# VH-VL binders against c1abc3: the designs that were tried, part 1

All scores and structures are predictions.

Target 1, 185 residues: c1abc3
Amino acid sequence: MAAGVQGESVARNYAEALLVLARKADDAEGWGALLRQVADAINNDVNLSRFLESPRIAAEQKSVVLSKALGDKVPHLFLRFLQQLVKNRRQMLIPAIATEYETLRDAASGIVHARVTVARETGDEEAKMIAERLSKATGKTVVPHFAVDPSILGGVVVRVGDTVMDGSLRRKLGMLRRRMGGTRA
Below, numbering starts at 1 at the first letter of every chain, in headers, positions and changes, except where a header shows other numbers; Kabat numbers aren't used for antibody chains.
F, E and O stand for the ipSAE by ESMFold2-Fast, ESMFold2 and OpenDDE, each averaged over both directions (binder to target, target to binder). V2 = 0.75 x the mean of E and O + 0.25 x the DockQ between their complexes.
[cut] marks letters that were taken out.

## First folded at step 1 (VH-VL)

Design b1 (framework fv_bebtelovimab)
Fold by ESMFold2-Fast, scan of step 1:
Structure b1 (fold): chain C 185 residues (1-185), chain A 123 residues (1-123), chain B 109 residues (1-109)
Amino acid sequence: as target 1 above (185 residues)
Amino acid sequence: QITLKESGPTLVKPTQTLTLTCTFSGFSLSTSGVGVGWLRQPPGKALEWLALIYWDDDKRYSPSLKSRLTISKDTSKNQVVLKMTNIDPVDTATYYCAHRYYDSSGYYEFDYWGQGTLVTVSS
Amino acid sequence: QSALTQPASVSGSPGQSITISCTATSSDVGGYNYVSWYQQHPGKAPKLMIFEVSNRPSGISNRFSGSKSGNTASLTISGLQAEDEADYYCSSYTSSSTVFGGGTKLTVL
């Protein structure tokens, strides 16, 4: 769901700023995938969405939680971008910003190749699911190229451009959600 | 065009508060993307980052020194002030202030530096 | 022995090339995406030579170049000149801190 006419304009300005930073880092595809992962977490996790939206939780506290969850898994400037959105009370625009970023990616005919490292050999069905997930994350048609590395702990490591995406980022987003939850007695 | 200059006491006694002022020209600390940081270098040792303040009053501090440091700005005077409490002989160093800028195209890190001011901590 | 490790010294002769390394030593440092290099002559303030791993500020000689592989960033100086003799510091950052290497003394023999 788009944010509305005014929110879409603001979201586009943020998406343009992020895309320029990502191009400077030579990883517009990877930054787009990271932004989509954050947006999807907000869209699919009602507790995370409520935590980020809550006016009762200070922006500084939200920023600290983001730093702890994502600090070592995303580029520094990407994390600073997210923290600036929180500071400006624009964090609820993240899904709209992700959509605008994908729209700004001027690649009508793009087929993107991704290197996917897996712990075990994948079947055709699993390969299709991985391709579908990566296509959703990147906003393009993704062709995965598989390599088997048994040293990887049951996880999947994906390289699109210079960005490395692995199961630990999903776990970090899960920890972000848990940080918002109540205390066990 | 961009210039910075540090000022403050050159000799400070242990337990006192050190106050340093950075006066700059050629840029405004109201401009989006602009920041000013403080760094130090003890004689013969490595550079150490202390604190940074951005155009929007966002403040960052070295985790090891955070409890002792306060950074503030006076945009109308083109000044940034650093205060360090409980000064100790180990804080003897040349203190620098430096400009930082980033825009949507990237970070430029500490691209312009002041000349530095040596602060000696002794009785 | 900080988060970024540099050799204490490196030397070369005029006209030669040298490389200074900067290695992230802690697993908690993570992937450093942005590395800067500073040159410091005795008694002077540091000067930014390289930012974002490989980009040069306006006015910096193309004899200075930066690169990164894995956890190690490198500053390469080609066509060494006497005026290149200085201390060189690498720098990177985390979400909450700016960190510097210990510095490398370059001697031009």
Scores: ipSAE 0.005, ipTM 0.471, lowest interface PAE 14.4, mean pLDDT 79

Design b10 (framework fv_bebtelovimab)
Fold by ESMFold2-Fast, scan of step 1:
Structure b10 (fold): chain C 185 residues (1-185), chain A 123 residues (1-123), chain B 109 residues (1-109)
Amino acid sequence: as target 1 above (185 residues)
Amino acid sequence: QITLKESGPTLVKPTQTLTLTCTFSGFSLSTSGVGVGWLRQPPGKALEWLALIYWDDDKRYSPSLKSRLTISKDTSKNQVVLKMTNIDPVDTATYYCAHIEYSSGWYVDFDYWGQGTLVTVSS
Amino acid sequence: QSALTQPASVSGSPGQSITISCTATSSDVGGYNYVSWYQQHPGKAPKLMIFEVSNRPSGISNRFSGSKSGNTASLTISGLQAEDEADYYCSSYTSSSTVFGGGTKLTVL
């Protein structure tokens, strides 16, 4: 992934824009699969990666290559999205955009990813139990990703992604905090 | 059977705007991956790329000339137009339009060219 | 930089093989595989002979071949014929433009 933490933020913005278009086309799953396929091609084909990354190859040539390779195989708006990335010199963010798109889709379907740090490698039954407990606690389907850190002998550290909330609930929580925090006006 | 032909004035005065038209047949500028470019060649000198327009109206210009150039297309008439403002004697050259397309895996450079039109800039 | 350098002239006899070089004066061209070659007879439009270093458009004789080593691309013409006498231009891409070499005049003696 190019551009680090700042790149992840930019990639999320593009992923959100693409998801809006995909939902309008009623094919968020299909567009996600296509985006992952493009991302994997960039990651696995060194010549394609060099071509797209090269600052010395004109954006118009990159756009033409994308159009000819994908034009008859993908929805028109999906192709236009990729060409807009090339115009903005953001084409190397495609793998990061694919990951952010997948995260957004999973969150929307009630699936949350959690990083679970354990002191010792877990067996399949223990992993299943941890997933079930986290799913019950959050009210969502939790997919755990395990990391081992021997320094936490006997302990478990869990980091869960953002909690998705609708606009009405956010408004109610904002109002409640305001009432508890002070009385103005 | 792709063909292109340039047309426009052959003699232009300094400070005027040069308008050149490329009329083509054998392909459509509505076809994905297809573009038409403009290039020029001063007498006895090397080729120089000026501008390019793609099927989706995406436009690209030579950085050194961008402020003076405008490229446009009329897909229904099979025409591409180049306008160059503030013409100067150094702009004297043979002007070509050419077809460009991605084919057979990768980008194919300018594969079909017009005959060229000599534009002389003098007072 | 990013200029493409060609020899001003090259010569050969019918039946012989000649090579025309095109060297990037900067890392602009050497890092990717996008070199084209054009043939131009006096008073005529250029004709695409080679694209992407070594690919031939349909209708181009297999006597014309392209290769690249480091920052230098080469056009080789085998079995030279009188009609091969022309100017030859190499071309490649930069981040913002299409760049042409200065051209090489081929004389067939």
Scores: ipSAE 0.000, ipTM 0.458, lowest interface PAE 14.9, mean pLDDT 79

Design b11 (framework fv_bebtelovimab)
Fold by ESMFold2-Fast, scan of step 1:
Structure b11 (fold): chain C 185 residues (1-185), chain A 122 residues (1-122), chain B 109 residues (1-109)
Amino acid sequence: as target 1 above (185 residues)
Amino acid sequence: QITLKESGPTLVKPTQTLTLTCTFSGFSLSTSGVGVGWLRQPPGKALEWLALIYWDDDKRYSPSLKSRLTISKDTSKNQVVLKMTNIDPVDTATYYCAHSPYGDYLWYFDLWGQGTLVTVSS
Amino acid sequence: QSALTQPASVSGSPGQSITISCTATSSDVGGYNYVSWYQQHPGKAPKLMIFEVSNRPSGISNRFSGSKSGNTASLTISGLQAEDEADYYCSSYTSSSTVFGGGTKLTVL
């Protein structure tokens, strides 16, 4: 799967490269917002996702569609980045690249992203509670990203950034995970 | 400063394999988005793209020459190697290697080696 | 057949402006707003003058400018100088390749 460990590493490399370009354009925030919009479109529009993923559709045709949809609405370098992903057959990494881009930007401002795997889809209040508890445990502002995995049956799994270097932080997160798992109805 | 330099034989006989080496400095071919390409120009004729290798070892070849070309890299030596099999007199050309920076430059080249003339004759 | 068509030659006098065209003759040539231009003096490697239709690399004179209208890209050289005499190549890509025009010889008379 592209979402595996190797896919995440490749996505981080692309995110780092995009951030360099965005900083040269003096618009890291705007490029991040555009990338998030593209990622959300891929995640939420099954027809767009199927079109981009299809091996029967040539990379040139996919790039033409991107150019027609986005051409004058986004910075030229941003469009070229997306077309390069299509040429390299990595367009399905766009959602992962968007998440890694956000993580890279937010690390510099004291914001940390956490991946939270839950057994069922969470409501807004539950999501806010998880964010507040993770922020308290880490001493930073934590933005949670949720994934659903029914196989964990009432547990939660939390991953915070790339770092597990602080044993104290790992212990606090372990305790938080246990408490969140017990809270699930 | 980024520099590239081509090396290899200046005279090759028909049917042999041509091996060309591009040695570079001033950048790493492990940097995301970066590539190195090979191009050629027969005397008095237009430029022709041959092959490109990316930082992640992904490879692209000219469709008309794909069956004859192999591109590889050795990042520890800062080298990219092109091999072309079954050489013919029509392959006589100046061969260039060139740097392709991240993303927006993938399909063109911002810095070039000086070129090496390869003559194919008996 | 070349996928990009350029005139074989253009000429101008010092101080004039000249324009070199590059026309996509195939629907396979990139359907996006991108073209690069290279300058080549006799016996020398090509030098990138313009990328992505109209962008100039650092160190390239503002006398060189690029534009595109429809399927034709143009390189314009203003305030023509003797050292501008060279071959000029346009370039773009298809889904599987980087392609070059046939080249235009600029003579400064």
Scores: ipSAE 0.000, ipTM 0.460, lowest interface PAE 15.6, mean pLDDT 79

Design b2 (framework fv_bebtelovimab)
Fold by ESMFold2-Fast, scan of step 1:
Structure b2 (fold): chain C 185 residues (1-185), chain A 122 residues (1-122), chain B 109 residues (1-109)
Amino acid sequence: as target 1 above (185 residues)
Amino acid sequence: QITLKESGPTLVKPTQTLTLTCTFSGFSLSTSGVGVGWLRQPPGKALEWLALIYWDDDKRYSPSLKSRLTISKDTSKNQVVLKMTNIDPVDTATYYCAHSLEWLLYDYFDYWGQGTLVTVSS
Amino acid sequence: QSALTQPASVSGSPGQSITISCTATSSDVGGYNYVSWYQQHPGKAPKLMIFEVSNRPSGISNRFSGSKSGNTASLTISGLQAEDEADYYCSSYTSSSTVFGGGTKLTVL
């Protein structure tokens, strides 16, 4: 069953397979943009979200609505992908699938997404410096996604993909974070 | 309850055309995302996928066999038909039809017919 | 043959745990992301045990689990029982075809 960690794993599997097909179509960027648009629509439109989530509405009816709404605006296999998610009761994973797709596509291009946990919210300049430091340390272009956790006591925890950065990198980032915030170690 | 059953000749001569019919119940082949596939298994050997037909009449064939295969459906009769031309003794196998759930170009088969053994000899 | 490699046989004793591997040998196999597993008893049709790498169909024992690491998918059977003795096939896809592994014969001693 889809729940928590299993839902994340399922979303990754769908994203990986979709990326393979998008590359064969030579349009990984375009398919990613379409998937992001669908994800954003689900996140922003409460009526659409309720319609897709409702167990009272048959999967076939949801598929017909998707076909009428998207029609010729998307590649046929992309529409089939969405309809299959509905049939499998996975349509609410679309936002997670879009995020996984973006992460995979960027990794293939030397762009890596990092989850950066900080004790308090970062400013734009501070965020840019953290991204530059991580990019230099990894030899890749790093896009940071910030989460706030006051319990880490002013430090920084960095997760790149499924791996956590070693202590030396985390320590340097922690020192940088504290220095930029006017608080020294 | 989804059920499928294969039917057709059990003995076929080389160079002839093999026609197999899959008759099913418990689902409609007009339902979005549903397909019916054909697979075979020579005695003592691995499973091999042959062809697949989807709810919207989209058809897919094994690349190595596509010139010999034709798949069609009759939604009103709940039937899917597979034709294989220029039959050869190496085509001797148990032939299965199966209900499929489409995922792009990937399919998994959640309900299978019992299979029908087709022997090719003169 | 082929794009998916399985060991020809595996064996275990009742109550033990065994693992069957399925390795994609070609980059053209569906990104190694979508794997299903089928169980086949002698003279019977295959039965779906696992789909989408790790999902179980309704009615399949939780003793059967699937996982994937790199280009290798694995089927693990815990608490082996005599009725688990069967052939097991993995399956995935390429851009144009559904492919199956060569099959693994599980013997329960």
Scores: ipSAE 0.000, ipTM 0.464, lowest interface PAE 14.0, mean pLDDT 79

Design b3 (framework fv_bebtelovimab)
Fold by ESMFold2-Fast, scan of step 1:
Structure b3 (fold): chain C 185 residues (1-185), chain A 122 residues (1-122), chain B 109 residues (1-109)
Amino acid sequence: as target 1 above (185 residues)
Amino acid sequence: QITLKESGPTLVKPTQTLTLTCTFSGFSLSTSGVGVGWLRQPPGKALEWLALIYWDDDKRYSPSLKSRLTISKDTSKNQVVLKMTNIDPVDTATYYCAHRLWFGELYYFDYWGQGTLVTVSS
Amino acid sequence: QSALTQPASVSGSPGQSITISCTATSSDVGGYNYVSWYQQHPGKAPKLMIFEVSNRPSGISNRFSGSKSGNTASLTISGLQAEDEADYYCSSYTSSSTVFGGGTKLTVL
């Protein structure tokens, strides 16, 4: 299930490949929804997760189970994609691939996802202001995902896709956070 | 649209190395999930797969010919090159390059070049 | 070395339906759902018509359909047209190789 920096890069490569197939099928949205359903099933069903992760179970057996569970419910090429992940021993990246697929889909529609590391918990109004500020700075619609790291003190760290945002944007977001935190003059 | 075109010598002598270049447009080998393969067809005979290269530089070769084949890509020039060593008259064939998506290691080719006839004669 | 067997020729009249068979002659071929069909006009490159037994690429007429029973795959062409006259090749996959049938010459009229 866990994906490091290298796993995130691999997951994005698979997400890009799936999006090419989905666009050929003229159903990028539907394939994304199916991929999210599979990812959620893996995350929520401990027995399914253990089965897919187990090195004692042959890849062919895992592929047969996927075919029986999904074969008539999903497009054939989508099933082939999942079976190829199993063959490559990448099936545990499915949740990461789903997230990367959603990020790519949103980027194509002018929507990008940002990872925002903050020193303290963010309220709903502050989150909305940060999203609006990032959207204006990037010229795209930005969906922020927050992580808390108290060690960064008064600052914020922003990643949009694979790019860490420059110091000027980080400073403006830091100032916005401090202003909205009740220290406003 | 996707197009591919083969180029190289039309006549090669036995024992030489055959070098063929595939130049393509309408896609990039920097795009995840894309591959280019080489196939050949001797006059009046069936198609035979030779080699395949993917966007991530993953390379696959026909087991019977692996020791004689080298496939490489130049992503910036939109080219894939195949080299076949120790050429023999039985290697006389029309050589094709073709586009593939990665959703199978040895599945199918959806767009093909026009082919280039290579005759091996002394 | 795996092999696929096709009839050398098949004939039909305009408007008819014809079927071309492709039988795996080796046990390591046809055990998978990996059958594709290519159309080749004289002097031209092959064109993908069917992949993974019965799936049709975008832009290919629904007159072309594929099926499989046991170790035999079939390409069916309905409403035959003069431009369908060509060589047809089946192809299958193993874990390490791509193999092709010997080809079938379709004659219309």
Scores: ipSAE 0.005, ipTM 0.480, lowest interface PAE 10.2, mean pLDDT 80

Design b4 (framework fv_bebtelovimab)
Fold by ESMFold2-Fast, scan of step 1:
Structure b4 (fold): chain C 185 residues (1-185), chain A 123 residues (1-123), chain B 109 residues (1-109)
Amino acid sequence: as target 1 above (185 residues)
Amino acid sequence: QITLKESGPTLVKPTQTLTLTCTFSGFSLSTSGVGVGWLRQPPGKALEWLALIYWDDDKRYSPSLKSRLTISKDTSKNQVVLKMTNIDPVDTATYYCAHSDFWSGYLEYFDYWGQGTLVTVSS
Amino acid sequence: QSALTQPASVSGSPGQSITISCTATSSDVGGYNYVSWYQQHPGKAPKLMIFEVSNRPSGISNRFSGSKSGNTASLTISGLQAEDEADYYCSSYTSSSTVFGGGTKLTVL
């Protein structure tokens, strides 16, 4: 199903909720690893993906299968979180939730993720240079994630969190300055 | 302001079904995260968790007693009902219902309890 | 019985401090920050004293504190008072159940 910007926002909210629960369990890293394993299983197992997405299978039946498969292997609150996603018809957002969870944890460690849209595939040297420029502009350790869109006419579009930047370093610094100024009353 | 109160028979014969009702106020079992659990304590012994029902009708049972227990809710009446089949003298205990909150860091555990109701099983 | 082990009894004098231990016998219980403590006076319902190892609900005296080291959680009561005389139960969540310790009877001499 088409996630779009709305799906990303919803996934962020679930990731934040899970991180709160994981911190109460004193195992944010372990819960993140479990969530990534579930996300990867959905992405890589066509039968599991079809089962979870199927409108012919009731949410209650999907919850029972999750309970039987995971009940003794994962924390109770983690299982409850997954069952709540199924109850809300949000189980197909699990891969997006896993990505948002990882982004939230990395932000707490001074690591930020950037989505970089480029007109053509980047080589390793170009990717490293973009990461260095963004890290210098933000004062953080920036991990770039690349997407290719030939229609951007040879430019580059950078999104760090909720901020969309063009390819100009000066504009990136201007946007960061504006964001910092916004925190002042 | 959260209050709970247990009600039901105080004397039950072996092999019968025990039905206990928890009536509460100060919260709704339609509120996301809210649950109501049942616990018991035989005279002079430790607390034992029996069952829990959440706002979304998700039900959890003690593994050792699951075959004998049924928990249900009536959100319009602010009630949770526990049924235990094939009652035995060993089931003599004070039975408690208690409030829990799945999402709350503060109210995640059993933070408000009913006064308890003593159920004696004898012929 | 529970997967959590507590001493049957502990005693102290007014003004002293005492500690009650709660040891997990399975790794499932010992790995999580889900330890709570309940106080129970004779004939009364249990009262939540500590949750998530060391947090106090509003209205609970700061004389009560909780800690955890490895698979053992501890409830410490400082400045013992006569009204602290009660049974104390530890509790934790596992993947499939809520478990309670056997309880510790605190006597204030």
Scores: ipSAE 0.005, ipTM 0.471, lowest interface PAE 12.5, mean pLDDT 80

Design b5 (framework fv_bebtelovimab)
Fold by ESMFold2-Fast, scan of step 1:
Structure b5 (fold): chain C 185 residues (1-185), chain A 122 residues (1-122), chain B 109 residues (1-109)
Amino acid sequence: as target 1 above (185 residues)
Amino acid sequence: QITLKESGPTLVKPTQTLTLTCTFSGFSLSTSGVGVGWLRQPPGKALEWLALIYWDDDKRYSPSLKSRLTISKDTSKNQVVLKMTNIDPVDTATYYCAHREYDILTGYFDYWGQGTLVTVSS
Amino acid sequence: QSALTQPASVSGSPGQSITISCTATSSDVGGYNYVSWYQQHPGKAPKLMIFEVSNRPSGISNRFSGSKSGNTASLTISGLQAEDEADYYCSSYTSSSTVFGGGTKLTVL
């Protein structure tokens, strides 16, 4: 299964460490692509997944197999990073580490992806305005991804990275502040 | 010593189903990381991989032939069976079964059966 | 569309060294860095000679060696002997399949 809050924190720590190494090698993009390929192989290949997860197979044997399979395809430090995960019995976190690595790279580029849940389908003009307002509020380039949930009753729920922002509450607070600071017509 | 031997009909008519059996010794298909594959070679042509089955019953098929192939195992009898439907004269080939130690990352077969020639004609 | 390309034939005299190439196409996905080589005498099953580019199985003569440069893997046979006359196949994997080269006929003159 997916990692809990503690597992997500551990995966983030490994992703941060890998990104530091990748930047020193001047190839954060290439290392990210390699990590995604390894993660996808683990997710899609039942034999590889079972081999890596199996408590019957010693960590040193898993490291030897990784070295034989990847040694000439990947940078030396990238291979050593994977072997360190195996030594620490963290190899099953590789898919989570790949996801965290991708999130860190996007954040470093000043681009953030937001999941925007709306009560009704959003037109192009409204979508553009939401993106512009979120970009202005965060100081970053926000790319919104829309989902429709009629149950939120006329509100907007925005999730950016680890932060969940309930737009319905924000809208109500904004309305209250305007009413208190304005003159009634 | 690891040994494998293919068995089945040597002459098959077009549209029939070809059934081949691989009987092996010197290893168990209950051992993790072990598989058995099927390959073929038409006379004077290159080797072609057909199918692979692993200890955990995970099955892999050549994408171009997947709709025609079924691979199965009987671990207690040390046998792997390949079935190919709607046989055609172009399927005339020597069919091999082979032992596989590692997963897809290695892609190699270390011990092979002697092969069995299957001729498809009307 | 062959994923791996080999020359149809190669020849050498006894005692010489010969090299057989195996080139992955630009459309190949995954696997070409992991190459195995098989020797096949007429009427016989293939025999594994090299796996994972450069590793020899137990019992294979050190006259056989494997290497890789760029997208081309090579099998080198040193001290060529009459018994080396055979067909040689390279093999690798893609994300969905195991693939073989077209084969190279080695003639010992």
Scores: ipSAE 0.000, ipTM 0.441, lowest interface PAE 18.7, mean pLDDT 79

Design b6 (framework fv_bebtelovimab)
Fold by ESMFold2-Fast, scan of step 1:
Structure b6 (fold): chain C 185 residues (1-185), chain A 123 residues (1-123), chain B 109 residues (1-109)
Amino acid sequence: as target 1 above (185 residues)
Amino acid sequence: QITLKESGPTLVKPTQTLTLTCTFSGFSLSTSGVGVGWLRQPPGKALEWLALIYWDDDKRYSPSLKSRLTISKDTSKNQVVLKMTNIDPVDTATYYCAHSSIFGVVTEYFDYWGQGTLVTVSS
Amino acid sequence: QSALTQPASVSGSPGQSITISCTATSSDVGGYNYVSWYQQHPGKAPKLMIFEVSNRPSGISNRFSGSKSGNTASLTISGLQAEDEADYYCSSYTSSSTVFGGGTKLTVL
């Protein structure tokens, strides 16, 4: 299922909880890597994704499959965390939880992740320039994640956490203010 | 339906070891994701979590009581046993065993409880 | 005391809505964002009413709802009934343990 603002908040809550457990185990990096691997498996394996998403398959059966596949390969609390997500019907949030987990870890190092919505696909050079400008504007190291939405007006919409910075709207407002005698900020 | 029942002595003397048994039905401790916990409540006081055992024999204990507590399971008998050493009058409480629906991954919540057994410690 | 603070008592009249707060004295509770609520009638075992802040187990009336703002979780009971008179306990997972609040006695007047 698609994660909206409310889904991202729920994913952040789970990511925070997992990070606390991982820090107790003194392996926040390793748990993050495991979570990313699980997220990637869900995204890349159509059969696994359909199995986990299916409302016709009981949560208990899904938990047994996870235990059989991962039980000996991951920390015990990590496996139980995944089983908890299945019990709560939140297993499809695992990719979002992985992204929030990475964002939380990077924030401690002065690195922030931003969702950047653009009207057209960007090349590597343009992506680098956007990252540099956002880093300069925020005073932090910004890692952009791009999404393409042709329906937006020319420009860029940036989301950092709960804050939305609509570059397209700001640009249009600046132009309108200039025509009305205002000045760009 | 899930049911649990506590059993053990109702009166114990200070310094003895308290042994409580939880007997359950409607689920198995061989089922992945299942756990059984022990909690207590002194008369007129708040609930206190003591210990939890998981299907894979992983055990969790209250940090303040860890040195006094041992939790074990007998999956074939559908039983979980809690032992508390060096019992004291302050340990007088109603003791509950409970099924963990989430198995304590991050939220340890208990969805089915035994009726409780009052254990009085007198000196 | 417990890491979770509840008022000792709250009261309401039939049909009224009441709210019971549960405030974390430790950032661990806020970081986990996982709070459960239990109802206990005198002489009986606790009954799970809410888990993970706002989720209801099957069979629990939708008059019971949970929420969280900052470091305070709340249990709200709407359409208050005489049968709701009980002790209510909040619980959360902290960095080292499962902890319970001190409990709130709800009196239905």
Scores: ipSAE 0.000, ipTM 0.464, lowest interface PAE 14.7, mean pLDDT 79

